# Designs tried in a protein design chat: VH-VL binders against Large ribosomal subunit protein uL10m (mRpL10). Part 6

Target 1, 224 residues: Large ribosomal subunit protein uL10m (mRpL10), of Drosophila melanogaster (Fruit fly) (q9vpl3)
Amino acid sequence: RGKINIQRPKAPHYERARVVAVTQPKYPELPKAKSCFKTRAERTQQQQENPYNEIIAREVRNWLDHSRLVAFFHLSSITADDIFRVRVQLHKQNLHLKSYGSKIIEQAVKNTRYEAIVPLFHSNHCIVFSPDPEKTAALLRIVRRVPQMVLLGGIVEETMLSRNQLVAYAQMPGLHAVQAQLVQTLSQAPGHLIQQLQAHQNSFVQVLDVHAKNQMNEETPKST

## First folded at step 1 (VH-VL)

Design o8 (framework fv_ontamalimab)
Fold by ESMFold2-Fast, scan of step 1:
Structure o8 (fold): chain C 224 residues (1-224), chain A 122 residues (1-122), chain B 112 residues (1-112)
Amino acid sequence: as target 1 above (224 residues)
Amino acid sequence: QVQLVQSGAEVKKPGASVKVSCKASGYTFTSYGINWVRQAPGQGLEWMGWISAYNGNTNYAQKVQGRVTMTADTSTSTAYMDLRSLRSDDTAVYYCARGPDYDFWSGYMDVWGQGTTVTVSS
Amino acid sequence: DIVMTQTPLSLSVTPGQPASISCKSSQSLLHSDGKTYLYWYLQKPGQPPQLLIYEVSNRFSGVPDRFSGSGSGTDFTLKISRVEAEDVGIYYCMQSIQLPLTFGQGTKVEIK
């Protein structure tokens, strides 16, 4: 049996409650009658207009404020068992995997220095939070085994980093080298950081678009 | 102090099995993986496989696949390598070496055991 | 399997002179994560291997600055700026970009 690592005492109580909720297997009961069928998109739209979004946004702001490491991922189709196993592995390293709707993220970062991250969350996504930036290497080791999670970028010590910069940060030896890199990153214009993050996401989208078009072209001769 | 201490030398006949132990101390055993590497007399290093001390997941080299079993006992901080159906070309010094816990392909082996000599002769 | 080829196989060096060992891989060791998974080990007579250099060019803790690693893709070099008596042994390069982990055949370094 593996050992269960406890969270640091200074983490907010609701952080622990959410981690426990995520790690607990839950299967909601099916409703007795399904008179109205809602598409995934319709359910998402209604959730975004929920008047309680600001309460959840406040929780996201608290995660951002108390986490010295934040990493953003695109999340491809993954089974509940697989994502649960990833959450357990991350939790043992004091890494907390969370998913929030794009509207909630937008409300959380509005009028903050992190507003630039909003475009990263227009597709299926997840975020990993940690109070310990030295866990960046552990994070990347765990995620490398999960092909469904694609690193987009992150925030380390309140500095926005592209995917390549975050990978480089994980490889750095010594405290002085790390601080020098962060200073250099901070000197970059926010627009450049957004463009770097969007370029990575746009490249991924381009790959998916080309693949989808090639797949359709391959299949059409058989049907028509 | 971080160290790995291996069991003593073994002499076996062809077809027998050998079980080598590797006792870890001075670090959190479940935070790292253990690699097994062998060296035949006068030859280079050959990777045998890896085990996670955290969850017991293993990956074995194809040359020994089906003949090797690696295990880890977290209560004693000890890793084991059990090699069956021994052949003369299994004669080697077997090393255990500490590596990454989740990322066996991207890490380095930084702490090594002293080695266990296994001799297979008729 | 990735094949690791070292040259030379043996090297005799006068104390204080430099030494250079080359390592070539049959495939690129650069991963999509930006890391190059190439390592150098030294095995002194009668001892287990010890890590010298990790990820091409980073010295492991306690390794003297006379050791340096360089290279990219498939071609890598280990240099010792001033060989000392304590540096005798067999040097191995290793890749960990894919399983199985593979080592070069080794380079024996001796003092003349």
Scores: ipSAE 0.000, ipTM 0.416, lowest interface PAE 15.2, mean pLDDT 75

Design o9 (framework fv_ontamalimab)
Fold by ESMFold2-Fast, scan of step 1:
Formats: sequence, C-alpha cells, structure tokens
Structure o9 (fold): chain C 224 residues (1-224), chain A 118 residues (1-118), chain B 112 residues (1-112)
Amino acid sequence: as target 1 above (224 residues)
Amino acid sequence: QVQLVQSGAEVKKPGASVKVSCKASGYTFTSYGINWVRQAPGQGLEWMGWISAYNGNTNYAQKVQGRVTMTADTSTSTAYMDLRSLRSDDTAVYYCARDLSFEAFDIWGQGTTVTVSS
Amino acid sequence: DIVMTQTPLSLSVTPGQPASISCKSSQSLLHSDGKTYLYWYLQKPGQPPQLLIYEVSNRFSGVPDRFSGSGSGTDFTLKISRVEAEDVGIYYCMQSIQLPLTFGQGTKVEIK
C-alpha cells in the first residue's frame, strides 16, 4: 500500500495561518517596555536615528554579505495570501523573500559597493536572497507565475547584473560559463551597468505609469 | 525522442542575410538553451552564441556580434539564427545544439549549409 | 579566450589497436566547485558532432566503454582502447569554464 490521497477540506485562511507560522521572518525583537516618554528633542532624534532601523539595516547587510544570489523586484499590489504562497514556494528552494523600507535599504548599502541599488527601491519592492546561485533558474520559474513581481536586476557572486544578464545567468549551460559571463559583465565600464539598471528602471517606471493610469481609470478612490 | 531539425541549405550573395531555423521536439523547449556552432569547409568548430528558450536572452560570440540575432518562438518550439552582411568567410555548416546542465551539447541538429558566393 | 590545443592533428590506426588524443588548455579548467569543464565530441563523416565524454572522464549514455577520458587542470587525454571502423571521424575537445565556448582544432582518426 502506497501513499493515501486524502483531500482535506479546509479554508485557505487555516492553511495561511499554519504556513505563516513556519515562514515568518525572524528579525531581532525589541523587548517590551523599553520605550519611554521622550522630550521633543529626543523624539526628533529618535525619528532620525531610530535604533530599530539600524538593527534591520545590519540584518540587510548580513543578507547581502552572505548571499551569493540577490534578486530585486518591483512589487505591484498583491494580497497577503498570494505573497505568502510565493514565499513558501521560494523557501523550499532555499530562496528567502524579504521586504524592507527604502530608507533602511539606503542605510544598509550606504558607503558600500552596493550603493547603486538604492534607486531600485523608490517604489514598492522586495528582495530574494539565497546562498546558492544555482537557484536562479528555480527563482525565475516560480516568479514567472507571479505577475505582481517584476524582476529589476540582481547581484550574483558579488557582481551586479541587469535584468537581462540575471535571466541569461539562469539559463546558461553551466556554472563556469556563468562565471565567465560574470567576469565579462564586471569588466564592462561601470557606466554600462548603471545605464542598464537605469534603463530598466525607466522602462519599468513607464510600465508603472501605465498601470497606475489603468488603476485610476478603474476608479481606485483611495491613495496609498 | 529528443530531436532538433534544421532548415535546408541556403546559397546567398555577399551582403545578403540568412535565417536558419531549428525546430525542437521530444522535450520541454523552454527548459534548455540552444547554442549555435558553425564549421567552415574542412575547418573546426566555432561557437556562435546561445539563446534561452525561456525568455529569449542571448549571448553572442564577439566575431559575429552586431551581425547576428538569435530568437526563439515558444509557440512553435523553434529557434532561429539570423546572420546579416554575409561575407565569404561565413560559408559554413551551421548547427544548433541543446545544452546539458553541466556544459555539454547532448543533442545536435543535422546542420544547415550556408554558402556565400558571388 | 581560452585556447584549446589538440595533438596529434591526424592519426592512422590499425583496427583493434589503441589510440590516444591529447588536449591542452591555455588555463586551468578546474572550478572552485571541484568540477573540471572539459568535454569530448566525435564528428563522424557527414554527421553532426556527438557527445562522447563530459566533465573529463564520464562517458555519455550509449558511448562504448572502449572510450575513456582522463586528465586534470590543463592537460587532458582521450583514449580508445581498441579502435573500430565506426570510430573514424574527427575528435574535438571543448571547454565551458568561460565564454566564449572554445573547441580544439580537431584530431582526424583514420583506419590504415
């Protein structure tokens, strides 16, 4: 007797609650009751130099430093249930979907080799991290079914790649040809990589403008 | 049965262009890359470039960069190589080949002879 | 570009006798992942090339056990223990450690 196929009738929210507990981000927690009433000056200082933001920024740097694959995405309006299902699929492939505020990303990459990625995060975004660059193909297969996630570019083996280069990396015949591709990309003028990232952003901004106008035409009454 | 079937022989004048097709069957077309390799009469093999059947991304050999365009049509499982501004030294048999995940070409097309003569 | 050099360029063999082909690369084909990205192909007269050996020493499916590959770093050898009539053709080594992919100039194997 082999595997028994039993269909469990359950509401999607039960499955969501179960999987959320498994895949929930494990960020440092600030202990309860460590907040005090502050003076105006202290409150202003707190807003400018929030220690929670520095803790998260350090975590972002740690992910960047320890991931051999980093992919950047624009994230259109997506339900919590949808993004959760995507996160579960990615997690099974050792791909870790993270979302951080633009200011935190800027703080994390400021004065580092990755400072050029800051413009990618002016709009709604998310990042996928992995220690395994061979998972790039699996990543692209999974996000192909998620039209709300639009690939902007990435970092592979510490080399910044445009969208087209990252997709090419995923479909190259093998690891060493991929390494040669990265060396070739790295040897290009710095302006070339920046132009590729900026051109991709400009094309993407045009797509977002059209999408926003289409949403407006569909009578979305509330601003986000 | 995994197979790559190429279009027939072409005879072209210098300055013309040629478009060679490579039709895949017996496997999921979008799961593999297609490489193009040419062989001049009596000479060895020369890699021309590669295309992803998944998204159409390409990488071309420097010698043909600017004169070549590789495309893939997923609806017909067919890859194409368009070579422009033909010169006599482009006379060759052109092969398409499917890659393996460990950097080898396991399935090859039968070849398309392209002759460039005045 | 990595240059692949084969020796000899041609070889005439009496049926049943062994044959050996050398392939040398201008730089190491060993990657940090422990794999060496060296491959051997055979092109029989009037046919497209066919894969014989992948990653230095592994026979591709359907390839007879009389074919064996060996080597490391920059020096590689393809051996045929007992050459048969059907083994006639041009043998090529290929590297895929970096783009562009490059082939050796080929070794023509003929029967005496």
Scores: ipSAE 0.000, ipTM 0.397, lowest interface PAE 20.2, mean pLDDT 75

Design r1 (framework fv_romosozumab)
Fold by ESMFold2-Fast, scan of step 1:
Order: C-alpha cells, then sequence, then structure tokens
Structure r1 (fold): chain C 224 residues (1-224), chain A 119 residues (1-119), chain B 107 residues (1-107)
C-alpha cells in the first residue's frame, strides 16, 4: 500500500483513568453499620461517573454529526475475542465499531433530530460509524457473518433508514451511477411502475443532494 | 501452517451420491467459512455453496439446491459436501476453500477431489 | 446472477512482457473482486483481494486496479512461473461467480 497519514486523536483521559485504576489503593474492610450507606470507593465511583458520562456523550454526538454512515445493531452474547476480530475487519474498511451505555446514548441524542433512536438501545447494542456511505455494502457483508449482530437500522447522509431501506441502499451502485441507472430503469418501465420508481428516485436523489451539499461544505474549508 | 486435505478420488454411476471430505488444520476451524467450488474438465470455476462451522448455517448456489448438503464436524475440524443424484455433467474436480469469517476471499484451498460419473 | 466476463480468453507472452487481463461485471460490484492464479493440475491460489490488495507472499509484479464494473490484473514483468490461468471472482452478491479465465501461454 501507499503512504496513508491517519491521525488518531489521543485519549489522555483514558490513559490517565487506566493508570489511576491500576494504582488505586485497596481500602480496608469496614463493618456494615448502616444499610443505606455506600462504601467510600462506591461514592467516589458515583461522582466520577457523572463527568465521564458527559465527556463520552459529547464524543458520541461528534461521531453522529461527522459520520455520513451510522448503523445500529442489537448485540447478542459474543466473546471479547470475537468482537475484537469484528472491530479489526471493520476498521480495515474505515468502519468504526463503538459500544456505549444506553444512558450515554440518550444523553448524546437528547434535544437532537436523532432522539427517536433511544428505544433501540434499551438492550445490548453497538453502533458502527463511517465518514464514507459507500461502505454500507462492505459493512453488511462483514456483519452477515456475525449472527450475534442484528441490524436494526441506520442513518445515511442524515436520513433515517429502516433495516430494509439500508439493505436496499447497500445494493445500489456507486453514488455517481445511481441516478443514471434509475433514469435508465424508468425509461424502460411501464407507466404504473414508473410512478413507483419516481417516488424511490426522489427519495434517493434527496439523499444524494444532501451528500453532494455536505461534500461541498467539507471541501470548501479543506481546500482553503 | 494452514492445510486443507481432501478425500481421495471417487468414481460413481449416474444416480449415485458422493460425499467429499476436507480436513482443516493449522487454524481455528470455527473462525472461517468453508466453501465448495468445482471445476469440470477444461472448464472454469463454479461456486457450489458455503457453510459456517461455528453456526452450521449454509448457503447454496440455487443450481445445486436440493441436491447438495454441506456439513461440518468441529471435533475433527472436517467439512463435508454431499452431492446426490449424480449426472455425467457432475464430473469435475471438487475443491474446498476457506473464507475468512470477516472477509470474502478464498485464501487457502484443498488439493481437490476428482469425481468421475460414468456408466 | 452477476456475470463475469474476462478478456482475453487466452494470450501468448514472453518472459519480461507486461501482461494485462481485464474483467467486467454485468453490474456494479464496487471493489468486491478477487483474482486467483491456477497452474495446471493445481488448486487456485489467491493473488489479489478487494480489487487491489496484494495477498501476503505474492510477488509485487502483480497488481490489481478498477472499481464498479471494470477491473484489471497486471503482471509488470512476466516470469516463467507466471504461465497459468487467471480468474476473477466477485463477492458482491450470492452466488459468488467467477470469470471464464484467461490462459497465459508461453510464446
Amino acid sequence: as target 1 above (224 residues)
Amino acid sequence: EVQLVQSGAEVKKPGASVKVSCKASGYTFTDYYMHWVRQAPGQGLEWMGEINPNSGGTGYNQKFKGRVTMTTDTSTSTAYMELRSLRSDDTAVYYCARDYLWGDYFDYWGQGTTVTVSS
Amino acid sequence: DIQMTQSPSSLSASVGDRVTITCRASQDISNYLNWYQQKPGKAPKLLIYDASNLETGVPSRFSGSGSGTDFTLTISSLQPEDFATYYCQQYDNLPYTFGGGTKVEIK
């Protein structure tokens, strides 16, 4: 391969938290004096959890705002080794598998256009993010081999798609070919079918227009 | 070292069944799909189907659906392909090939099993 | 089913030649294409996966390019061990389908 400069944001907070956890002193055993009292360690953890949740929720919001492909999955019981292998394979395709608690997801999407997705995360779940919506087909091909991951739906170019719509999107040709192929299909179709195809074409054209607009907006700051 | 070792050549009569085996070694058997691909004499490659050794789930090429059964024995790391109601045009070399569970390419192949269908 | 068409079906070349093999899909398959080499009497061997990625242990003279419907396998300087049949294979949709093969013969 050629030289690819991938910049990864360093997570100083994660490394610091890991060091603190490793060096954390052991507390001596205390008698159970009152049923309503938590140990000092438990109270300290409770206080630390609140600021941590706010930081991670902001991270989730940034992933949602800056990813053109977001896919939501129900996650059945899976080993750490198996999910790691899935992460590695997805990463090769610029697909980023993330797991966050339901409270963090709810906090991240509260007061946003995505608030409606919260019910999807009441059970075990994971999310895949990518800046490249053309990777939807690669994503579905990889997860097809992981029966523990069940596709629930997704967001492509800021458009909410059901499971079936996301699968249909994955089967579409590359973005530049989509309109040409749909126009060719429409010109060959009978009147009744043409009307149905035009409805689908309008939906996909809107998605493409959003994509083109987002790419134009992205390129303007980058080119300067 | 990864190896896929297939069973020996078979000669069958039309209407018979054949069961070809493919013994895997050198890797975790359940981490890779197993595919079966055949090649008639002087012809190209034809995909027959796949099996997930971890779940037992199968996917067959519609051309063979109803005549083919793929199974695995995880205790012996062996995959099997049974083809029924053999015809003369089933004469071919049958290959097993592993497919990375998280990818879609055949990185290791068995040596092939020649199946001849003749009267 | 997705039809894979290879061109040419055969070619004659000399050691040191640049060889180009083309594969065309009947529909857009993005980059979901692999290339295999098969020597007489042997099983196929993976050369290139995902249209352009060289498999470990494969010589750097082999390269793949293309996306969508048109793909190319190039051998920059043909060696004696490269005389074989080459197959493209799509994995965009089931069933997986192979091209008809291109036989590279000695001149």
Scores: ipSAE 0.005, ipTM 0.436, lowest interface PAE 12.1, mean pLDDT 76

Design r10 (framework fv_romosozumab)
Fold by ESMFold2-Fast, scan of step 1:
Structure r10 (fold): chain C 224 residues (1-224), chain A 118 residues (1-118), chain B 107 residues (1-107)
Amino acid sequence: as target 1 above (224 residues)
Amino acid sequence: EVQLVQSGAEVKKPGASVKVSCKASGYTFTDYYMHWVRQAPGQGLEWMGEINPNSGGTGYNQKFKGRVTMTTDTSTSTAYMELRSLRSDDTAVYYCARGWEYDAFDIWGQGTTVTVSS
Amino acid sequence: DIQMTQSPSSLSASVGDRVTITCRASQGISSWLNWYQQKPGKAPKLLIYAASSLQSGVPSRFSGSGSGTDFTLTISSLQPEDFATYYCQQANSFPYTFGGGTKVEIK
């Protein structure tokens, strides 16, 4: 595989930087006329500021750059055992399920053609990457059995697609030329795609809000 | 200026032990892993292991089968590598190197020549 | 252990030539590959990290590419100071391993 394998244990260097940040207490100092000597705490804080987020953001950019298929999902509460089974099934199809914090995704896509996806990640989410866009059908068959994963949209051959467009792509015959033509035909300005994805998210949030209100109403005793 | 300064060359007899030092300066010693890499005369590079100066945690190349011990002294910003039960095929230049992003070694010591001969 | 096969073991080229060195991993290492330059009697120097990222202070004539198992280091226009042995190194899995090295001789 040509992608950064984050399933691998973290590189010792990255893990150590995190441990140092946690175990090194802050030592506040009074300001002085320009000092040429930095304290251990000041140097530790300065070095810790950039390493973790930027390294992981570079991992995300590497996944985006080397994946011809990227699918975005809303992720509801799921057990570790269940998500592990999903990961195993996806991995057998060269599909890689990843989860990153919204701030890291913002850093990864900032100043790139994919910056428009940031609003998708303001709620619980996960992403599936693959070098093979013909695996879209296999991806959707696998996640259909996982109600906790809700497809929001994706990127195929660097083209942003809505949920419905990605589903249509998955249902096509395996001819690359026909699939490429469909992607071109279905392609839309990032603004339009974001509107569709945000509408789907807002509808989901609305459903949750209604459900919460219904549960609240059910708790109210009747006057009779 | 970030630099690693190693101890001087050593000549040992087979069966002896050698302890090489590596003094770091110009950065926070506990913020980066320290690695040890050796190179036999006319041969390529061979990774020996790593140490986390903050925790003392180590990871060794199994090839050295319990003959290697890596330690640090944070008060002097110095890393140590001790190799025991020396054989003639342990004759090499031993380098310390700082672990950077993607565990690339961005700063290297000058190297310490260890010669094992009768 | 991941074996790193480096090719060629040696090459000769003229100043101004394009030089390509290849490195192949025995299993997938994603982009966890670094390149080093070593001059006779000196410690190695980091050139490229993460397969394609140029280290600060390294001339732009050096570039790296590849992912997964096949990687290349390219010198676009060879200079006299580029006489050296070049090594690839994988950082995907313990133990970290190096390629056998490529000696570049300038004619």
Scores: ipSAE 0.000, ipTM 0.400, lowest interface PAE 18.6, mean pLDDT 76

Design r2 (framework fv_romosozumab)
Fold by ESMFold2-Fast, scan of step 1:
Structure r2 (fold): chain C 224 residues (1-224), chain A 118 residues (1-118), chain B 107 residues (1-107)
Amino acid sequence: as target 1 above (224 residues)
Amino acid sequence: EVQLVQSGAEVKKPGASVKVSCKASGYTFTDYYMHWVRQAPGQGLEWMGEINPNSGGTGYNQKFKGRVTMTTDTSTSTAYMELRSLRSDDTAVYYCARELDYWYFDVWGQGTTVTVSS
Amino acid sequence: DIQMTQSPSSLSASVGDRVTITCRASQDISNYLNWYQQKPGKAPKLLIYDASNLETGVPSRFSGSGSGTDFTLTISSLQPEDFATYYCQQYDNLPYTFGGGTKVEIK
């Protein structure tokens, strides 16, 4: 189960007490299935993966629920030392850089309004969380010096925004009413935002399937 | 220049309590978790617990739960670790350490020797 | 609790030698392992984080490898300042746990 652990980040500082409490289970020590006639593979999977995945998925849901700013990035080849330096700079601005496996993301957003973001995380990725959406400008200033991090889009005030929309939000004056109005207007723009975010990610990594792209372009053909 | 400076050595009797301090400088105290790790003479390192200076939230190793209390004073950028009901096997060097990016201990205090003698 | 076992508990080596220290976790910890160096009377110093990443300012002769349960710390050409005790530490789960330490002694 080391695959999930490779992508498993720590809980945020202010939430660590909760993670510790959840992580110190009073109960479950799963029996080796003397009372359950499952196959060896089924028993191993149940004992090792399900409780852990749900705990981390709950952590992700907590981050989403308590963050007014969430930014999604594709992460190209970068050293651990370099990403660590980026985390330090972001943390100084109350921006929390996290990496979660695609399976954990899927479990976290399952049955939520954010379920459609799962395809964004099929490649190497990371997410930045913050309770303060006014830190979007600081976030973009820091990451522009990190060419390995490619902004895909994000969520501001629970509204999904494309890369360009998030950049526009960052450049706005500090008038909350003006910012809220623009975010609402941008979120009502025609087109599939999720598909646009996925297309952007796919264009970053060269895709040779021109037929799939043609199908996407012709998804709503007009006869007139 | 990030630095953690701990209080001086202590000699205590069994059953007493000890309170060790750790003064931070060179960084924003509330931005990083502070941990406490001890080392008995000639033995390895043992994690005791952590504290979030921003929230005051703590997490303790079950071995010490009920005997240890960790606190901070943000006005002086100082962390404290109080260990009660001291036993002879609590004789150790006690370290404070800063956790960077939730993962590892990048800066350590110089250590405080606590001797519990009967 | 995750138990960390280091081997050997001590070893004797000469300057210029290649030294290998192993660390074994009681369960899969992925790459969530750090290595620390401790000299007598001093606090530990971070050498390697996330199993294989060299901390800034640490000489390139130090390297870490491994994932899952089995990890190694290698010193490619031992220097006089490297005679110390080395500890592995997992941070996959609380409580954080350290290996018993490996003392690298002069021959």
Scores: ipSAE 0.000, ipTM 0.412, lowest interface PAE 15.8, mean pLDDT 76

Design r3 (from r1 with heavy chain D99G L101Y W102D G103S D104S Y105G; framework fv_romosozumab)
Fold by ESMFold2-Fast, scan of step 1:
Structure r3 (fold): chain C 224 residues (1-224), chain A 119 residues (1-119), chain B 107 residues (1-107)
Amino acid sequence: as target 1 above (224 residues)
Amino acid sequence: EVQLVQSGAEVKKPGASVKVSCKASGYTFTDYYMHWVRQAPGQGLEWMGEINPNSGGTGYNQKFKGRVTMTTDTSTSTAYMELRSLRSDDTAVYYCARGYYDSSGFDYWGQGTTVTVSS
Amino acid sequence: DIQMTQSPSSLSASVGDRVTITCRASQDISNYLNWYQQKPGKAPKLLIYDASNLETGVPSRFSGSGSGTDFTLTISSLQPEDFATYYCQQYDNLPYTFGGGTKVEIK
């Protein structure tokens, strides 16, 4: 079992070379920013903006552009001391936990390829950034000890991944998984991607309900 | 076959630095993490840190307080571990070991490099 | 840091005996535990990963069990080549930490 995972498979290496050749011409360009066709709500939001929010929005875009791993989490009630301990553990792995307001996230990703993440941020949230996508396994290992943090999805090498896809990626050695998944992601219509993110948000609500019920059961010890 | 071959034994004075090498063969060097583990004479194993050869990303045991640096040379499939400001209690056998991204089992180990710090 | 406590520190047993080695973590590590065998003058060898999965090429007399904080390595019928020191190692959180080791001596 472990030895099978230890050895690099010949077939994936062959497929990796093929995928690179096929996907190169299909790389999507960053969407152009809207400047003339804003809604009433969008115009009102712009009028309320201050320079500080714009500075933080630029910081968020910088993190997104310079991180090869970005993971999105829902964050339930957690003490300052507990989140600090999580932040320290993550930092040891070059994983950077950040929290930004949903309005700032929306401003940062508006009219960019990342705009689809906005629905994930309607409730309490945090984001983990890293320049190293292979740290995904370490990230999930640390977060499993923090029930207040629930994985919603992420971005690896500019490829948007669902929760299940990100978990699967964590189990793969090397970069061939990113190349293989790139073909799938780049071929998807924008509406289709938004619908997938909304489905994950709905699945997250269901997970929270199950978690709440499980927590009630856990508070009643069976044999202690 | 997978092999990790380490550099030869070193004798150093306190305050010096040592750089141990680990040459990998038989697999794609960038597909696995490289870990460094040491063992003082008659003592147990101590994890020092890890490096991702693909990205150069590292994770160190804080016990070494900025004294350790791990690097790789992908063109030669070689990992390096440099330990600075050597003390007598740094006398140990230093091992490199291959690991998965989730660290589930270090499956192949180098033969070990003995580093003796004495004056 | 997560502290890993192994017991016993050493034991002597006869060929054919069932040997159990215990490893206790200072906090819940789920199943993120490896077991290694180290013979004198040699590098460690992986025996078991993820608490209970036998590494390829390792004899079936070796088995691992446990989850959370308490783990055991069992050798069902000790052989002469099993003379070695055994280590547990957690990989739930950095820094990864090893137990103190259990030396198995064959009479």
Scores: ipSAE 0.000, ipTM 0.427, lowest interface PAE 14.9, mean pLDDT 76

Design r5 (framework fv_romosozumab)
Fold by ESMFold2-Fast, scan of step 1:
Structure r5 (fold): chain C 224 residues (1-224), chain A 120 residues (1-120), chain B 107 residues (1-107)
Amino acid sequence: as target 1 above (224 residues)
Amino acid sequence: EVQLVQSGAEVKKPGASVKVSCKASGYTFTDYYMHWVRQAPGQGLEWMGEINPNSGGTGYNQKFKGRVTMTTDTSTSTAYMELRSLRSDDTAVYYCAREGLYFDWLSDYWGQGTTVTVSS
Amino acid sequence: DIQMTQSPSSLSASVGDRVTITCRASQDISNYLNWYQQKPGKAPKLLIYDASNLETGVPSRFSGSGSGTDFTLTISSLQPEDFATYYCQQYDNLPYTFGGGTKVEIK
């Protein structure tokens, strides 16, 4: 029975139909300057609990439960055509690219061992899922060609790994003992991985802030 | 099955423009980028640029920047490459080539080539 | 631009010979290298992608190796239909660039 549930999300024609459907959705706007003030409508949207969130959170939980490889990416502005090409390429390797809002992810991982990943999703992001951890090398090779996707880290065999650790895992021999040793060693430093991932995200935000600030200075030049 | 059929040979004078066509069949035209590559007589291959038939987005080799324009007509599954201000060193065979299935190698299918001769 | 240097520019060989062609990139391109075969008056044909993967329908006597900056195409036992010009091509960065070509001629 478990195999029946696993088989459904992985069906090729099902994934093809979903990929086609999601090529039409709105993509996030380019990053903008931060503001302390939000419109009443924006505040209401943030506070309003949407039943859509619960439905999609169940989908995220299902992906997490049936995936032995999960990779987290920061996603810069990318066209619908280009992300569709990436999705098709990933799908050929049994790698499934998904995008979810931070509140949906928080709801999905609440009261689970993965609750600590929530801070990674405060910015534009996407996630790649696969039931096959052997595909980690294929994933990294494909993403090397997509500069808009920046690897933040991932989960392999239920263990959270930083970017560098995930890269190291991809280069490991296929021997179970060697892979288990790496995973065990990494899991003995709790909190360190999340701090490293947050530092990377903060550095990227600073780069975006400098770019935004330069744009504003161009728009309103001042005599100094 | 998959075929790329290009327009016939052209003879042009220096300063003229040439527009080469490449008609695709046997696959969904908008699913793959189309590339243009040229080869001067007795010389090697030179990449000219690419076009996304779905978005119309293009990327050109800097050597041809300002002289080349790539377009597509999705209703006829045809790609076009127009090169302006022709010089004698533009004499070459021009190929269209579809990108590979996984986007990470140039081509699994090429057109037969179009000979363009620039002479005074 | 990434420069691709092939060696030799030409070679003469007999049927049954082992032929080796080398390609050097001016910077690290990982394994993002293709090999093409071109016969006179014909369009190039893909032989090998990702430095070492044999394209469907290509005979097993063709093999590719290398990573980073140094790459090799080997034909283990040359056949009459293998007399052609061979090109390496990088797809690590735009613009895509080709090697100068290696002409394999009948001895």
Scores: ipSAE 0.006, ipTM 0.427, lowest interface PAE 10.6, mean pLDDT 75

Design r6 (framework fv_romosozumab)
Fold by ESMFold2-Fast, scan of step 1:
Structure r6 (fold): chain C 224 residues (1-224), chain A 121 residues (1-121), chain B 107 residues (1-107)
Amino acid sequence: as target 1 above (224 residues)
Amino acid sequence: EVQLVQSGAEVKKPGASVKVSCKASGYTFTDYYMHWVRQAPGQGLEWMGEINPNSGGTGYNQKFKGRVTMTTDTSTSTAYMELRSLRSDDTAVYYCARDEYYGSGSYFDYWGQGTTVTVSS
Amino acid sequence: DIQMTQSPSSLSASVGDRVTITCRASQDISNYLNWYQQKPGKAPKLLIYDASNLETGVPSRFSGSGSGTDFTLTISSLQPEDFATYYCQQYDNLPYTFGGGTKVEIK
């Protein structure tokens, strides 16, 4: 019976603990509220601006400020084990997968050039951050194997890029000068990117609608 | 337990098309990508492309783009690779190989036995 | 495309010898490299994945090392069944590319 060794190191446990430690939120204890009595209007405002949300929003701003690559994805139903495996693959390439609520994203990008992206995050979504824009090709290679993640667009070197522009950037040769030149010539208007992303979402919804209608027509038998 | 069984040898004329099959058994077909790799006589290995049996999504090597089509039939756990507009330099052994979809990396742990395709006039 | 260069193209060795095969990538591929063994007339067989991990069922005399651009496959004590062609393969970027192969022949 010497085939099983109780002392054998468990790489999956070590990898899991490392990934969890990287992705776990680290927040200090919040101070108690200074006032215990508020008017109804003040209470409603306090509910909308939770101190915990401000801490998370600050975390999101830190990710945006320190990431030269940010990619936005629509996320379909996926199991916890499957998303964990994707996170491990991404982490090996210094790519960090995060998910935040729409209110937190709105609070994080409020009064910034990225404010226009907020409407895209009212549905299921996730974001991948990296300090290294050269990892865009690696990112696209990994997510191509995850049909539940659909690329919507991104930000490279503080420039807003559509899905097609991000794919083009990933296909550039490994010459930094060529990649930098491409980024410099691209539009940086958030509204323009939002229009491109909205057109993509609308096309996707239309495709799903047509597919659903075709499935019902083909599989539902005539009763009477 | 895990087996990939490919179709038999083919002899084709230039300009024809060939469709090679790869029948999988011993595992859940939709949990693994299927890759196609070819090897010309006396030469090295060349990656042709991949297919996701669960989604039908494909990725092709640019060298073959426009001439190759990869498909699967999940009801029979069979992958197919069709190469069109055959030329004499397409003479090779064609292999299928599996690759775990949600694995930590990408590597070909099981291969089919190979299908010899000879293109001659 | 990422180019994979193997050296030597062929080598002659005797049973019991220590054999070293090298593989060089044209750009940094981290540890995203696999090694395969192919015997004449047979399909390739996975030996090592992620640069240094031994595949199940592969003898312990095989080992891999390296990261970035330079990689090595070592056979500590060559056996008769080890006379084959060995290929490295990168999976960092598409298309996946193989080295030219190293043929290990009987001396």
Scores: ipSAE 0.000, ipTM 0.447, lowest interface PAE 12.6, mean pLDDT 76

